VH-VL binders against o27280. Designs and how they scored, part 272

Target 1, 266 residues: o27280
Amino acid sequence: MDSMNVPEVLEIKRIVEESESVKTFIFSWDFRREVRPGQFVMVWDFRDEKPMSVSLIDPVRSEIGISIRRVGEFTDRVHGLSEGDLLGIRGPYGRGFELMGRDILLVGGGIGMAPLAALADEATARGMRVDALVAARTADELLFLDRLEAAGVNISTCTDDGSCGFKGFAHERLLTLEENHDMAAVCGPEPMMFQVMRILDERDVPAQLSLERYMKCAVGICGQCCLDDTGFRVCAEGPVFWSQELSRVREFGRYRRDPAGRRVPW
Below, E stands for the ipSAE of ESMFold2; O stands for the ipSAE of OpenDDE; V2 stands for 0.75 times the mean of E and O plus 0.25 times the DockQ between their complexes.

## First folded at step 12 (VH-VL)

Design Fc11 (framework fv_azirkitug; at its last look DockQ between E and O 0.90; V2 from the best seeds 0.00; counts 0 for: pae E 2.9 > 2)
Fold by ESMFold2, look of step 12:
Structure Fc11 (fold): chain C 266 residues (1-266), chain A 121 residues (1-121), chain B 107 residues (1-107)
Amino acid sequence: as target 1 above (266 residues)
Amino acid sequence: EVQLVESGGGLVQPGGSLKLSCAASGFTFRTYDMYWVRQASGKGLEWVARIRSKANNYATYYADAVKGRFTISRDDSKNMVYLQMNSLKTEDTAVYYCVRPSYYEGYFDYWGQGTLVTVSS
Amino acid sequence: ETVVTQSPATLSLSPGERATLSCRASQSVGSYLHWFQQKPGQAPRLLIHDASNRATRVPARFSGSGSGTDFTLTISSLEPEDFATYFCQQWESFPLTFGQGTKLEIK
């Protein structure tokens, strides 16, 4: 139970509206507390605490960015904040992505692009070729396109309604893409990730998938983030798992759990 | 392809007014703060004005030399930035650039080609 | 206001030579110091941001270093297209300020 388990109260340095429903909050950060793409933080608004994606990791500017989708009371309150307002941040927590090879495929759905945007920055800084499949319901919900383009990422898009790019689901678009990647990183709605994982396994592409589960403690003690079949704790052994680790998990892609631990259909 | 195209420059007498426009394309204009920077002949570059995105209530900021005389504005539905210049002085003579900052700000990553404003009788 | 001072005002060199351009801020700007290249009749072009990060499509012969108040732009082996005026610019605080430029001329 080290110093990262106590929230540090930080001022919001900058706010960027990524979409109507997603904002990125940027904070000064001392990188003696190292942060890796795929790790997460707990954001505390002095009433409640929620896990949030780290989307920007910038040691040169000593900045970290947290992307938050407005989905309920907590996130509504946070979205109402201004530059200079305070939030508590504890972490980082979890296992991050591991980069390998020269060519990486990113597959992101909705807010799942947040950790992948951070990974894209690291991969391009290493000189890797980065392809990203960015998925959403509509064009207005596609995240980080300008940022990814500026980083030199090769972008493919898909939208459920066809308003931008391929009309359909991410796994359907994936079938039309070249099969020349050394690895893949996947984050988004769990049903999407399951379908994408199956295709990548068939192609013999090593894949890492980032899971979001309800978390209370963020250090693996409370058990709220456990996967049924393996006992893996998303906050401690994940949130990033290799596809082979997930292939042993019955519930993956089939249901989710609410804060009380009850099974809820996807 | 990112494009910033300034227009509205010209010859104006001291005390006159002029409105500059900047048409933006090739990026998600509404998420960026936008800037005007000017360059006088034989002088260096000078920041003139800043307008924040909608997320920051379109707040405006001005260099001291133009405060009270210039007004920056934007229209996100048309991807336009404007600079209304009133009470013009001969020292306002410059090429005016519309400038985009980096995605999360902190440096200027794209400049328009500029429009010349000449204030002379 | 943070004053940014460049030296030398003019630097005359031949292709293949090493160029070293200096930029000094009147107070610490951390790493928030940026370099631009401007050719006659053209808009400035970003070369280096945050003291040492090359912008997209900027050749490796350009490098930046420094922090705080003292910064350097180095061009390791000059190419003909590198003869231009170079500006540094700070973004630590408003007003944002630029140096007056260093003109790099072909000898």
Scores: ipSAE 0.493, ipTM 0.775, lowest interface PAE 2.9, mean pLDDT 88
Fold by OpenDDE, look of step 12:
Structure Fc11 (fold): chain C 266 residues (1-266), chain A 121 residues (1-121), chain B 107 residues (1-107)
Amino acid sequence: as target 1 above (266 residues)
Amino acid sequence: EVQLVESGGGLVQPGGSLKLSCAASGFTFRTYDMYWVRQASGKGLEWVARIRSKANNYATYYADAVKGRFTISRDDSKNMVYLQMNSLKTEDTAVYYCVRPSYYEGYFDYWGQGTLVTVSS
Amino acid sequence: ETVVTQSPATLSLSPGERATLSCRASQSVGSYLHWFQQKPGQAPRLLIHDASNRATRVPARFSGSGSGTDFTLTISSLEPEDFATYFCQQWESFPLTFGQGTKLEIK
């Protein structure tokens, strides 16, 4: 376990442009080290370190993929890298998704589709029926569509501007869908997840949601990712939570903590 | 539906030139590498050329048999792949296929119908 | 380059019979071996990828096995539409290379 906490320096094998702002970086991976959809790794560019979700788990090729959205200085540097360059990776950390039932609904927004894409691959490999509601601001920001289609996923798209699929938000599209599923997995902007969770609860669909919070240690020690009232650590008890767990979290869908510990509204 | 449609094939004399085109539709073209593969009549398949996506600076790769003579290019704005063939030889006679790899480039999953190139005096 | 060799060159069988096609690589390709089906006048069609995974819409009677240098494509019970040429292809290293093909013909 101690070795898990030391970054392993890995060569970028391939880079795939998922969108204008999202790239997937592919690495060789020793699968003696188990990794599950929904778990995250700490990515180190030898200057800074950030948590990133695993978006690809390929045991055939002994590879994992990490999808990174360009949002700041760290990600700007990473997006400037080329195949053959090096990154440090430690982990995986956190609690991943659990699969149950025969059919599953995935609801993803933006980069939130990253862990869900990995989950989709596992679910389809197990012979599950997978429906995915993929949401983004615009058509060009929709992620993993061809990948999901190739995996046999039934895709429904939603865009804020109506440039592709349903015009509106994910929870609005979900309200138009009558079919229930054995389970749902949700990841995206927290306001989206909050609304989606409410709908799923009303429909008695078991749901798991992946949260994003500021993380420093990733090992449940520093407390920077603690959720108010419950004391849940997103890096240890999460990032994947059941809806029943999140129902106890006051800050969910309302605010988060910044690096200084201040409340920041969504 | 994924579609790849080749065009530009025909009869040409040795030493001549020909430019093939491939029109792609039904998928996010810009994210994929693209390939040309050829097949002589009654023979096996031969990889010809590869062009990477924009993320990889449109890097190009060629089989030894065509290096220096063939040029692969793409126009993402038009969803097009091209193969400029110069200094053609009789052994270049084949059906040329435009081919898409899988999402993360593990295998060839879609092929065009092919276009016939005949090099003969 | 990695040379891929198929055997036999021609296989004559009847509908309902079991077909076994072999593909050998000159060096280990791990599981990065794919199978294609090609009918006269048509483009190749992906049949099996990564040694043992059926492509979309491929019937269950098709199966692939093997790793390293030796691979096998099996058709458990031949249907009339299965008589075609089958190619294997390695994706372990560039240049990508194909086998010379096995022609499965009706006896």
Scores: ipSAE 0.870, ipTM 0.930, lowest interface PAE 0.6, mean pLDDT 95
ESMFold2 (binder alone), look of step 12: mean pLDDT 94; pTM 0.949

Design Fc12 (framework fv_azirkitug; at its last fold request DockQ between E and O 0.83; V2 from the best seeds 0.00; counts 0 for: pae E 2.9 > 2)
Fold by OpenDDE, fold request of step 13:
Structure Fc12 (fold): chain C 266 residues (1-266), chain A 121 residues (1-121), chain B 107 residues (1-107)
Amino acid sequence: as target 1 above (266 residues)
Amino acid sequence: EVQLVESGGGLVQPGGSLKLSCAASGFTFRTYDMYWVRQASGKGLEWVARIRSKANNYATYYADAVKGRFTISRDDSKNMVYLQMNSLKTEDTAVYYCVRPSYYEGFFDVWGQGTLVTVSS
Amino acid sequence: ETVVTQSPATLSLSPGERATLSCRASQSVDSYLHWFQQKPGQAPRLLIHDASNRATRVPARFSGSGSGTDFTLTISSLEPEDFATYFCQQWESFPLTFGQGTKLEIK
């Protein structure tokens, strides 16, 4: 579906600190404009505009949440905002996750858990069994644990430093988990996603993965987010891709293009 | 396991002071606003105070009945929330509950077992 | 403030019977009305949130309905463990307010 491309100026209804570096901004939302987990919106602070995944979809309260990690000038400004302040939001855009089967595995790393948390809510609401492997560098960077638990998600954690759960990377933890699922959704650092995808493919588990690329227009016109050798536009054909689609993307897990168009390794 | 444990209740005279403590465990304490709710014997529930998270500058809010007398505070490094009660009145006699709200939604989902405060001459 | 009033004050029923509890707000609270169960000597327990959503581990025999100013908690078939006091609470605006409670007792 085509979305309105003019940003709607919305008031920040609530701000929730997810971690030291991540805040969730909550907005009133008219659900006549449908939004799906895995889709993103363009957030405009009247100086710059960045794509952000939707992390909360609450039809009961007519609200959405956008979780933003503090990583640069734009996000620094946004993190300085207070409840009652204004942001421009246009969208949603992109292809979101599709749910299938009865059992779903979520594998997320860092801020990648944002769209997966929204997906978890939808899946549990549909009566699906949801297992989530939540990864982060340290324990205090693990996101949405209480939220996921409240939703009835079975959580497994792993941290790089071993401060919580399994010591190691998500794909290493995944290797220790023997149970298969009907479907998997993956989002996080691309090297993580690459390794996780390999394991899931070996296990014949259908998987969807959400990619992150530098994005400008969000409507498939500028080509800034094009993936090499395929012409896939992350904003239009993605950001959620099936594993078989990503198998055609040579750069996946290996490199990305920076704003200047240069190849930058992960 | 998510748990809230209140302490500090006891018997005090009118005009006296008392400080309640609540120890939180089993969840990401810093993320949540925290609340105190009280209940007089055989009576209903009454909201007492709210303290917001760091993201909201630890803003505090009070019921009219306790404004100017009670102070809510928190220590995120210790997973503690406090209620300093000054100028206590007989009508402040109640079981005081430390309460956690839901993650994003506006409802109370976790309650401590409460601590009894008795104000009597 | 928004005043929340429950009725009846006391409800005497037998196991197996249907219980209907009412909660009325002095002004619209949309769907931001919650129900709690409290047994003697225990803290309140969340039962229903946002008018009609059962909390975790709440049996299916419990259901909530309503919007605006009038809300209802229904227990389709009472079990012995259901005899307790039930409170409704609005979260539309501060100060947060509770109903005075309905005591469900064994006939």
Scores: ipSAE 0.898, ipTM 0.941, lowest interface PAE 0.5, mean pLDDT 96
Fold by ESMFold2, look of step 12:
Structure Fc12 (fold): chain C 266 residues (1-266), chain A 121 residues (1-121), chain B 107 residues (1-107)
Amino acid sequence: as target 1 above (266 residues)
Amino acid sequence: EVQLVESGGGLVQPGGSLKLSCAASGFTFRTYDMYWVRQASGKGLEWVARIRSKANNYATYYADAVKGRFTISRDDSKNMVYLQMNSLKTEDTAVYYCVRPSYYEGFFDVWGQGTLVTVSS
Amino acid sequence: ETVVTQSPATLSLSPGERATLSCRASQSVDSYLHWFQQKPGQAPRLLIHDASNRATRVPARFSGSGSGTDFTLTISSLEPEDFATYFCQQWESFPLTFGQGTKLEIK
């Protein structure tokens, strides 16, 4: 068993409630294990293990943060934890985002803003101009706005119900934004990412998109995270893919898979 | 625009009480721990109290000099932080600042304008 | 309790000169050392956090360095608005503690 498959048991250093449904858990981290924006970790609560995106990478404080949305039994148990409680963490895993150029557009829906917040910190540290389109169903679900503003990110918002910013979907808001970006990074609900990818392709903007799939091993052995048209393993060749790679994938944006591998409509 | 506005300072005799208020606006107040820091005339700055966010059960922490006499509290529905100061001493004379830390803690980011508390016989 | 000591207590310089302010902690605070500027009648303003990271809207002439117990704030070429009192502050452990301040005044 290699070190990437064995969880390290860590104490929760700090908990921040990002929204009613999202908490960020902060841990001390030895950065000899390098972490890149867009990579993920497997979080073990001593009963079950789930992939979670890294949302904070802070080598100066020797800390990482992992943002977790409450959606089921596992995440309910984790949300019930307190500072000082233990979680197992293995990783990081996967391919992170690659930065290029001077101007980057981030498009995040819901919890998809978690890896993009980490990317924004790195991009601003490099002196890049960062524009972020932050989308949610309602204003109370817009994530990381205070953090992004403090980092110098230019924020545009949209909400399905119009309670903050543009009323509508992220791709609709995107059509009203400036088109002068060197690259884009996208993470959120797969239907949103598909629509956003289509617009960015029309604009000839190189885009990287972060996908979510069912995972079991996280190291590319079991095949449970495969995209059915290409054989790409989300845990090994992703979770971040270039838009060109995804253009060949029939399932992208059309359906998802349950833990048993069955196709389920979005 | 991020703002912290303190109020409730004034002149009080030793042994008296005051309640300071801090009105917060322009940020997601409920996610932050909040702090009081004071500065006596011509002196340095001294941390007084901390109150944690709801995620940390609103836990409170105090400098030794004020333990048992001061109580920090918050009302997330009104975006307010309070400091109840009892059994005041002349040594408590200072400008009191309401302070917001960085998002994940680690440094003091935003300061209010301060409110003066004078404890004098 | 970690004691934070600043030197000098007062620094008299002219506009255009370089200012160097020192901060020493009684035990290691790693990089958790922050610098503030305070003008008379005003609240402190964050300049540098975590030893060397400039806060937003802080001019590039301000820089910080150091780790462990010894820290330095440098202002490369003084402007008239830089004459103020400067505090350092540690966040390694509670109680959070501040230095007594360095007053930077016009010569």
Scores: ipSAE 0.521, ipTM 0.797, lowest interface PAE 2.7, mean pLDDT 89
ESMFold2 (binder alone), look of step 12: mean pLDDT 93; pTM 0.943
OpenDDE, look of step 12: ipSAE 0.843; ipTM 0.922
ESMFold2, fold request of step 13: ipSAE 0.279, 0.498, 0.484; ipTM 0.697, 0.784, 0.775
ESMFold2 (binder alone), fold request of step 13: mean pLDDT 94, 94, 94; pTM 0.949, 0.950, 0.950
OpenDDE, fold request of step 13: ipSAE 0.895, 0.894; ipTM 0.939, 0.939

Design Fc13 (framework fv_azirkitug; at its last look DockQ between E and O 0.01; V2 from the best seeds 0.00; counts 0 for: pae E 4.5 > 2, placed apart)
Fold by ESMFold2, look of step 12:
Structure Fc13 (fold): chain C 266 residues (1-266), chain A 121 residues (1-121), chain B 107 residues (1-107)
Amino acid sequence: as target 1 above (266 residues)
Amino acid sequence: EVQLVESGGGLVQPGGSLKLSCAASGFTFRTYDMYWVRQASGKGLEWVARIRDKANNYATYYADAVKGRFTISRDDSKNMVYLQMNSLKTEDTAVYYCVRPSYYEGYFDVWGQGTLVTVSS
Amino acid sequence: ETVVTQSPATLSLSPGERATLSCRASQSVDSYLHWFQQKPGQAPRLLIHDASNRATRVPARFSGSGSGTDFTLTISSLEPEDFATYFCQQWESFPLTFGQGTKLEIK
């Protein structure tokens, strides 16, 4: 066992309220433990431990940021913390995004923008042109807009209720955008990612998509994060997969199963 | 376009009071800490005050030279920052800038045009 | 309080020359040192943050270097618009402090 498997107790250096339901927690970080956009960490509040996306990677300031949406008992407790309070962090884990070409498209839904914001920072630092499609249910849930603009990212927005930008789903907005990217990176609700992947595949745009699954060990030994069809472990072989890897997962975004095991459409 | 516009400067006698305003636009004002920085004629720059965002309980911080005399405040519903200056001294004479830090802090990103405060008999 | 000292106070050069401006902190500020340009009658504008990172829309002829206590701003080939006053500023600790400035003027 090494230091990646045991949480390090770190002091919260800064908290930023990204939205009513999302906060970013910033920690000092020793970058001898390298971190890539798309990797995740396990966050321990001394009672429970959950996987969270890394949203800020700043080797110059020796900082990482972890964005957490308030969705339940664990995240409610973490959202109640203040600067100076402690959290345990182990990781990073998983395969991150790989950058290629000169022009990248980011498609993020809700908290899925967190790893994509980190990727945007790396891409712009490399001199790439970055377009981002930022999606949410409502305007108040659109994440990282000021940060992305400051990084030089070209932003398009969509909201389910039309309160900001295009009224509709991310894949519907995507159909109205230019088809001139070398690659795409996608993270958000699985139904959204499936629809976006189909469009990108038709456009012959290489795409990487980030999946979420339940995690216990985060190092690939317990099997709790496996995809049913392939045996891929999201914590080890993912969470970032190329679209062609996901095409072998017949259940991805296409159907669910009833109690008898029969396929049922979403 | 991100903008900060100061107003409320003017001529005031020693011991007097003045309130500066800063109107912010073009960004999500409520998520940023905000600062006042001043510059005396032909001199360098001096940090004056800081007010934190709502997530940090609107905590305020002051340079020693103004502590107890100046009060920074904000109104997130109007995208405004204020500097109430009491018991003014001649050494407070300066151009006062409203300043926004970088998104996660660490450096000054956006400056207003400044407003001149002159404290003289 | 961390005192930030700039040298020289005034630098007289011609367009096309290399300018080297120095900034020294009285104690280590790690990499938390920033550079600003100020033209007469204008507010300061950010050039370099965190010692060496150019802000957006800053020409490549501007570069920053250093860490700890000693920092340098270099302008590799001066353009007429570069003649201005330059300030460095530390953000390692409060109070936040600025250097007194270097005035870069046409010889």
Scores: ipSAE 0.304, ipTM 0.715, lowest interface PAE 4.5, mean pLDDT 88
Fold by OpenDDE, look of step 12:
Structure Fc13 (fold): chain C 266 residues (1-266), chain A 121 residues (1-121), chain B 107 residues (1-107)
Amino acid sequence: as target 1 above (266 residues)
Amino acid sequence: EVQLVESGGGLVQPGGSLKLSCAASGFTFRTYDMYWVRQASGKGLEWVARIRDKANNYATYYADAVKGRFTISRDDSKNMVYLQMNSLKTEDTAVYYCVRPSYYEGYFDVWGQGTLVTVSS
Amino acid sequence: ETVVTQSPATLSLSPGERATLSCRASQSVDSYLHWFQQKPGQAPRLLIHDASNRATRVPARFSGSGSGTDFTLTISSLEPEDFATYFCQQWESFPLTFGQGTKLEIK
């Protein structure tokens, strides 16, 4: 088995509290193992294993960051950890984002901003103009604003309750924006992504979207993350897909498969 | 202000028909799925029907108890959702709520005041 | 279908006391469990969504916890307006199902 498929036990170097429900765990990373924005790693707490997006890639400090939202038992345990504690990390896996053009639009919702934050860093480092539409339920759930601002990202915020920025949803805010970009990267709740993709398609803006599905092996073997009809494996062919690819995926924005394989409508 | 207002409830005999209406205001109605949920007196809540938005081809879903008898529909131009109830049974007696889910998340965040449907001989 | 069961059926407490309500699902619903408050003659009101997130304008004394099959709604210190019926509801799979409710009444 390739060394990348064996969890490496890493010490948590630092924990950043991004919000009440989101923490970023920072680890030392050997960059001989390349990692790209949009890729994910499997995080192992020696009891269970879950896929998590890489939210920070820092070659200067030789560090990566993984942002985790507290949503269940696994994440509860992880959130209970402290600096100096250990986690198993294997990967990275999956297809990351591709950058092209000069102007990029990032549209993120909630924890979906995690991979986009990493992408923003790369894009700005490359001299691209980066506009980011950051969406959340409430102002206190908006992620990475200071980090994005520091990187030179032009930020537009929207919140469900109007506590910060535009009152409404990401796709609604997007409709109010007239400027087109060379490309877009999208990550968040799938209903959001579905609507955002439609708008971007109508505007002829090339878009990449990062999907979330139940993953087990992360190496394209078990099939748990297969998308209906196409047979796309989110862990192998994704999690980043082009809008043209997702247009072939019937379930996108309509339903998901739960861990038991049941169809659950969005 | 986000608001849902049900109407059309009343007394009907078993085997009869009734059409409920729900008027939505204060939000972009056309982008939301809509639901009907009912509650018999002194009892719990029961999901009845779901209709998707236009982007999802107005797909409809029903609880087993009402399949074949109830039809959910919507008119986005009027911000209305309807529930056509045919072949009504006594066990259909309940307060019927028009309900909006969160757009991105799967939870009911807005409820109408409800309309009472009584099926009795 | 996923059956959701609440306990106790009735909870009698006094203002200022701590209330703990339980909701159990027949199978894992991950974090897709929501809580509603309903007062007599009124429609249900969303209280907690996704196991632990307070809805808009919900006081901090309300909190939710749990994942999988076991969930808890906690009211740290009861106010007079908190005496109502509370329902849990799973949104993990269709058909959507509600618990039978816990009636919180004044002792």
Scores: ipSAE 0.028, ipTM 0.566, lowest interface PAE 4.1, mean pLDDT 93
ESMFold2 (binder alone), look of step 12: mean pLDDT 94; pTM 0.949

